# VH-VL binders against Protein cereblon (ohgt), part 5

Target 1, 230 residues: Protein cereblon (ohgt), of Drosophila ananassae (Fruit fly) (b3m1f2r157to386)
Amino acid sequence: LSRVPGVDYLEHILFPGEVLPFMIDGSLFDDEMPGLDGLIFGVGFPLMQPPEDNPHKLYGVTCQVYEKGESGRQLVFYKSRALQRIVINCDDIQGPPQYIARNPTSKCFSKVKILPEYFLPEPLKCVDMGSMSRFRDIPSMRDKYRRYQLSSTPWPADACQEYAYEEIVERARKKLEIHKIDTMPRCPIQLSFWLVRNLHLTEKMMRLTFLTDSVNTRLQLIGSTLKEES

## First folded at step 4 (VH-VL; framework fv_temelimab)

Design b5 (from tA5 with heavy chain A59Y)
Fold by ESMFold2-Fast, scan of step 4:
Structure b5 (fold): chain C 230 residues (1-230), chain A 124 residues (1-124), chain B 106 residues (1-106)
Amino acid sequence: as target 1 above (230 residues)
Amino acid sequence: QVQLVQSGAEVKKPGSSVKVSCKASGYTFTDYYMHWVRQAPGQGLEWIGAINPSGGSTYYNQKFKGRATITADKSTSTAYMELSSLRSEDTAVYYCARVETLPLYGSGSYFDYWGQGTLVTVSS
Amino acid sequence: QIQLTQSPSSLSASVGDRVTITCSASQSISYMYWYQQKPGKAPKAWIYAASSLQSGVPSRFSGSGSGTDYTLTISSLQPEDFATYYCQQYNSYPLTFGGGTKVEIK
């Protein structure tokens, strides 16, 4: 990806964990590019519609350079990875602002707020709780399903939390190629962003999953797109 | 448990070379950069350089470029720092320290675990 | 290179005192990191990403700041807090550390 002078905007939404490759013409610096390795910079998404009450907010991510390559004369390729969701031009920043570079070659800094990733206090709910017998089809849950049937014991009150998570994972496995499944993380925060990257969601769903600070809400939104259609 | 275990203290003559090792255990060696930092007696911390064991990419402080060589052996989970053309001002404790190559959201990049240090004394 | 200036270079304080250490960068940076080093030992990660405490660090420690100015505060100094504290940036190479602040308990 080519560096855009004077702007750090990207025409699509980039989620944490995604790679953003870019190219810089090394001749601009008369020497190797100083200060670029490990550099953190900001990327904004004009495609995100800000809330009506905050028309100047711009959502984006921080990216950190982690790898350097070379191609052609004076052309240097870099790889960066998106790390954190941010909001730019935020009038509600209470303390001293955080600063981040606009692009890898810029000495200009923008004020940003890093957005949190957290779990809801309440358990993750199953996307489709019609029948607990479906959990027989999840390999990790099969023994539990059998035990409860044989004991005639009522299902545990919190069984839904564990099953909801495993149901989302198994439904995703059915839609994804084997080589992609091998890269699937088990950490719920990382998984929520990984699923958005790999499931090719609609623009509306991508905006909703980007805007929520709740990992459980993001997973529930993703899970709703994984329901089998007749 | 994460451990970084460094080789023992060394006494070297001016003009010679020293090679310090740092053996990692308790984590996936290729998921973290390995950095080298030194500290002269009674002085502060000075960054020498780093290696990404996954690809072998190296980064050096210009002050040490040409004298320092950082390498890694994935089969033994061991990083090495070799410093040549030693002078008396190279007398210092040399530390290895790791940095996650794919940091957790909100964590940034920092030295979360350090080796115990290797004292290198340069004397005639 | 980014130069980090710590103030003060050393201080002496009594148990229970509030201690503030500052670190000023020669240019704006995204995050500051702090390390604690006791005599004869390796540095330990103490505060990362400006304000997050490393696991095991007592709650009396806090970090704050943005842009060029960052601080480490100890709300109520304890005997085990005797150490030298270093700030460090990971914004650009070469990585640099502050000169250190030696905290001595009277």
Scores: ipSAE 0.000, ipTM 0.437, lowest interface PAE 16.3, mean pLDDT 77

Design b7 (from tA5 with light chain N91D)
Fold by ESMFold2-Fast, scan of step 4:
Structure b7 (fold): chain C 230 residues (1-230), chain A 124 residues (1-124), chain B 106 residues (1-106)
Amino acid sequence: as target 1 above (230 residues)
Amino acid sequence: QVQLVQSGAEVKKPGSSVKVSCKASGYTFTDYYMHWVRQAPGQGLEWIGAINPSGGSTAYNQKFKGRATITADKSTSTAYMELSSLRSEDTAVYYCARVETLPLYGSGSYFDYWGQGTLVTVSS
Amino acid sequence: QIQLTQSPSSLSASVGDRVTITCSASQSISYMYWYQQKPGKAPKAWIYAASSLQSGVPSRFSGSGSGTDYTLTISSLQPEDFATYYCQQYDSYPLTFGGGTKVEIK
């Protein structure tokens, strides 16, 4: 995987969907990196290297350049977007392994593994019927709420999951500014990353949400944070 | 299916060199570090060093830094450990063992498969 | 260098006994790894990441611990369990092993 000097290692977490803008000296890098438009490159997070795990690996993301501009001072402006979570294998096993990620000349981008996003068969936590009254006036939930209100049968697992999902969405809506709510995605995978990007989470929670492979677990972690009422 | 097959026993004179091979099969050779560990008769395990077959990077225990050379041949999926300036204290069983380079989070890094061992005897 | 101290160096036990082996590191580590070695054979991966059993390891084995102190326990010793057990760290180079604990028949 390609490297872009200056943005190949970040001391903060970048989640899928985030924009990473950067500038480089056009006279230096145009010769080295012709065709940067559309380039897919790696971004590693040295502070997220877990000592409990392989000491030669880093967590990170792939980014793709989607826009190019130029300044009158020979600087080239790029916009890139984070796409997928990855594990980067540091090919350099020399020296103290826990510090390889901090070596500016490390060859950590020689091998990467894409981390998948799973929907596990376990549904999100179900809630009782009384607590669902808050969703009766939500247009997307109204028909389903009415249908289940008129039924004496147990709710199916997918209905419980839909309810828990919309509960998280509504709690987030109350904590977010209106202009951000307008950009909220409906796909659970995209929503899970969007919520992390737009909510003020602790560093611990940012790490936990980045490292989970389960979309349901990520949403539950976010939902728990929203219920804390700070 | 996964196998690490080492070369046969060797008898060497003090001051000579020995080169032990470890042929891997049943997996992608470049996805695992190859480590070398020795065990003197009746003693515990001692780490010598490792190689990443993908990049060729090596790491050595300082005790062996000047004498041990670890190499790998991707075309034959074989790792080698050469130890020079042999002394009687180098008499031991030498093992190769693999470590996954991209383990799943929470699994850590460990020697999941070992070769059968190669006895190296150093005597006059 | 991280030094690992195993206790006891050896023990004699009977089939059905509960056996506990400890490993202490000279500094805090993330995980401990355990290997079983029978006479004349190569070591086998036994417990990884402090508490996870390697595929094929019987459920009577368990691992626990964090920081500097780690333990391997056999709840009910079987004849095939008589072996030497080694702890190992992968936090720092050089990689180091404990001195081993030999589990012998009474």
Scores: ipSAE 0.006, ipTM 0.470, lowest interface PAE 11.2, mean pLDDT 77

Design b8 (from tA5 with light chain N91E)
Fold by ESMFold2-Fast, scan of step 4:
Structure b8 (fold): chain C 230 residues (1-230), chain A 124 residues (1-124), chain B 106 residues (1-106)
Amino acid sequence: as target 1 above (230 residues)
Amino acid sequence: QVQLVQSGAEVKKPGSSVKVSCKASGYTFTDYYMHWVRQAPGQGLEWIGAINPSGGSTAYNQKFKGRATITADKSTSTAYMELSSLRSEDTAVYYCARVETLPLYGSGSYFDYWGQGTLVTVSS
Amino acid sequence: QIQLTQSPSSLSASVGDRVTITCSASQSISYMYWYQQKPGKAPKAWIYAASSLQSGVPSRFSGSGSGTDYTLTISSLQPEDFATYYCQQYESYPLTFGGGTKVEIK
C-alpha cells in the first residue's frame, strides 16, 4: 500500500465513505511531484488504541484519490475517499507520531491487513428491561412483572431483527436533516458507516464503532446512542 | 537487482591512508544508509560508521572517530570510507552494507545487502 | 555500549542434528538480527527483527527471544548450514555484533 507523506497519519478517525481533502506543497520535493491520480494509499490513526497493544501497528483506512486540482504553482489539491478499514504495520521503534516528523523515503507500507465487514443474518436478541427483570424475584412486584410479560408479545426472530433496524432508521430520521436522510444507504454495511459519519458521536463511541468487525454490533452501538434515555 | 560493488584490494604502509569505494546499483541510493564494517583475519565483525546519502549526515564508532571519514556521491551512487594513520592492526576486510533509512514493519534496521569486501593489508 | 555475548563460540554437529545458539545483550533491546558467514565470503542477512527469516532462508531456521536473550535454532542441520553465525543489535550506536558461533561438521 502506497504512502503519501503529510497525510499518511491523521489525528482523528476516518470511516469508510468519508472524504479526505488534502493539499501537497510541491516545494517539499526536490524533483517533480509523483502522480497521484487514482492512487490508493493508507491513512493511520496514531491516537487510536493499537491493535493487540502492539505499538508498531495502527488502525487506519485505505483512501483513493478521485479528483485533482491546482492552487498556485506549489500547491496541488486532491480529493480522496476512504474505502476500507485496515491495520497498518509500522516498523519505527519510536512509534508512528515520531515517524510522521520525518519525510518518509519509502513509497509504501510493507504490510497492511484489510479488516472485513461481517453482517451476520442472525436474529437480534430481544431482552428484558433491566429494572423489570429485577421484579421477577420480588413477591410484592410479581403481579406487575407478570403484566409486563403478558403485554410483551413474543416476536419471531425475524420480526425482532426487522423491528430493531426500523427503530434505528426512524430515530435517525428524527435527529438528522431531511437532505441528509435522502442520501441514506439501504445496505446495512454502508448504513452503519453513513450513520457514524452523519451523527455527532462521542470519541468513545467513535472508537467502539470503528473497532468492531460486526456490522450488527456497530448498528446496535449506534442505536443505543439514539435512545432518548441516554 | 541490488548490487554493492567495492574497489579492489590494497596494500598500504603504516601511517598512510586508504580510501575504499562502494558503488550501489539496482535501488534508490538515497533511501538507504550506507554502513562500513570491518573484519580482521580470524576475528569478528566491527562497526566503523555510516552515512545518510540523502542529507550527508554521518555517525562513527568512537574507536574510529578522527581517523575514519565516510562520504557519499549521489551523482554516481557511490559511498567512500577513508581511514587515515594506518597501523598493522587495521589489516582487515572492509565491507559496505546498506540499511533502509525508514524501515517498514517486519524489516527492522539491519544490513540486508553487503558488498563483496575489500582486503586492506597494512605492512612495513 | 551494548555488549552481545554469543554462546557457544563454536560447536561440532552432525547432519540432522538440532542446533541452538544464543545471544545475550547487556541491556534490553527491541530486536536482534542474525547473519550467516561462510569462509571467504561476506555475511548474509539471515534472521531479522528477532524471528523473521530473510528471503531465501530455509524454514528449518528459526529465531526467538525478547528483552536481553535471543536464540537461533536449526531444526535439522544440513551440509550447507556449516558457517559462522553472528548476532547484531541496532538499538543504539555504536552498532555491535556478537563474537560469532562457528558451526562445524563432526
Scores: ipSAE 0.000, ipTM 0.413, lowest interface PAE 14.6, mean pLDDT 77

Design b9 (from tA5 with light chain S30D)
Fold by ESMFold2-Fast, scan of step 4:
Structure b9 (fold): chain C 230 residues (1-230), chain A 124 residues (1-124), chain B 106 residues (1-106)
Amino acid sequence: as target 1 above (230 residues)
Amino acid sequence: QVQLVQSGAEVKKPGSSVKVSCKASGYTFTDYYMHWVRQAPGQGLEWIGAINPSGGSTAYNQKFKGRATITADKSTSTAYMELSSLRSEDTAVYYCARVETLPLYGSGSYFDYWGQGTLVTVSS
Amino acid sequence: QIQLTQSPSSLSASVGDRVTITCSASQSIDYMYWYQQKPGKAPKAWIYAASSLQSGVPSRFSGSGSGTDYTLTISSLQPEDFATYYCQQYNSYPLTFGGGTKVEIK
C-alpha cells in the first residue's frame, strides 16, 4: 500500500486527467507551511459503492498540484490534476494530515492502493485444428502451437483495435466541439478517461466506467452510451 | 452544547472485565472518532484505542493485546470500551474523547472534548 | 512508536512570570497538541496544530515549534494557570503523550 498524505471528500466522481481547482486563504500560511507546488494528495468519493462490500474503504483518485495563482485578498489559487484511481483504506486512521483546501480533509485515510489500468488487445477467434491441439499442452511445442494460432488469425489484433477506436472516436466527434477533439489523446488508457471527462454520462455509467480496471471494458461501456444517445 | 457523559465508577476483582460507556450529545455522533485514554493515579495519559462510529472501524494500542474492545451504538450515540483480564495496574481513570473525522484546514486532529472520566479500581 | 519527552517535569513560578514548557519528539511530526489538566478534572484542549489556541484559551498562552521540538509559553502566569500540561502527537499510532509538566504557582 502506498501512503498519500490527507484525503479530501467530494460529492461527485473525479476521473484521471480532470482539473480540481482549490483556494487557500494566504493568512493561514506561516513560514513552516510547505510549498504546495507538485504536492500529491488523495480525494475520496463517498457516493461510490465500497469495494468488496466493505464500508471502511472508499474509491478515489490521487491529485497533483501543477499551477499556482494569487489574488489581492491574500487568496492563493491552486490547480491540481487527477492522476490515478485509488482505493482508500479507512481502517488506517493514522498518518500526518494534509490540508490544501478550505473544505474539511479526512485524516482517517493514510494508506491507499493504486488501481491498475489493464489494456489488452481483444483476441481474435482462431481456428483450432485437431492435429495441432495436442501441441498446446507440451511446453517445448507451445510456441509452435501459438504461432499456428496467430497465423490463422484473419486480422492482426492491432487492426481490430484500431477499427473499434475509430468507431468510438467518430461517434465522439459528432457530439463534441472541435477544440475538445483536438486535445483527444491517442493512448487508449488516456482516451478512456478523456471520453468520460468530456461526455455527459449518467451516474450509473460514471460509476461503471470508474470501477473497471479494464480499459477495453471502459471503452466498450462508453461506446454503448454513444450509440444509445445518437 | 457538546457533552460526553461517562458511566460511574467501578470496583473490579483481578481477572474480571469492565465495560465503560460514553454517551455523546450536542453534535452529529458519526462525524467524530471516539477515542479512549486512561490515566493511572499520579501518572500520565495513555492511549487505548479509537472507533469510527460511522463505519465501526477500530484502532488499538498493541499494549492492550486484544484485551480492549471498543464499540459504538449509533442509535443511542454511545461508545463503549471493554477491558478484560483486569490486573491491579489497570486501576486508572478512563476517559473518552472525540476527534473530528473531517477537520477544517489548519485545525489538525486532536481531542477537542473529553468525558468526565470513569474511575476503575482493580483490587482483591 | 513516537516517544514524547517533556521538560521540565515540574516547575514553580510566581504570578507574572514567563513560563516555557518544551516537548521533544523522537522523530519528526507535522503538528503538536497541548492539553491542560487541573487536579481531579479531565484534560482540556489548549493548543492545537502547534500554534492555534483553542476557543476560550487566554491570549497569554502561545505555542510554537516544528519537526521534533515544540514549546508552550505563558507570557504572564496567573493563579488559574496552576495545572499539568501534556503534549500529544497525532502523526502515527499508537497515539502518545508527553509525561506532563506540572506548573505550580509560588
Scores: ipSAE 0.000, ipTM 0.444, lowest interface PAE 14.3, mean pLDDT 76

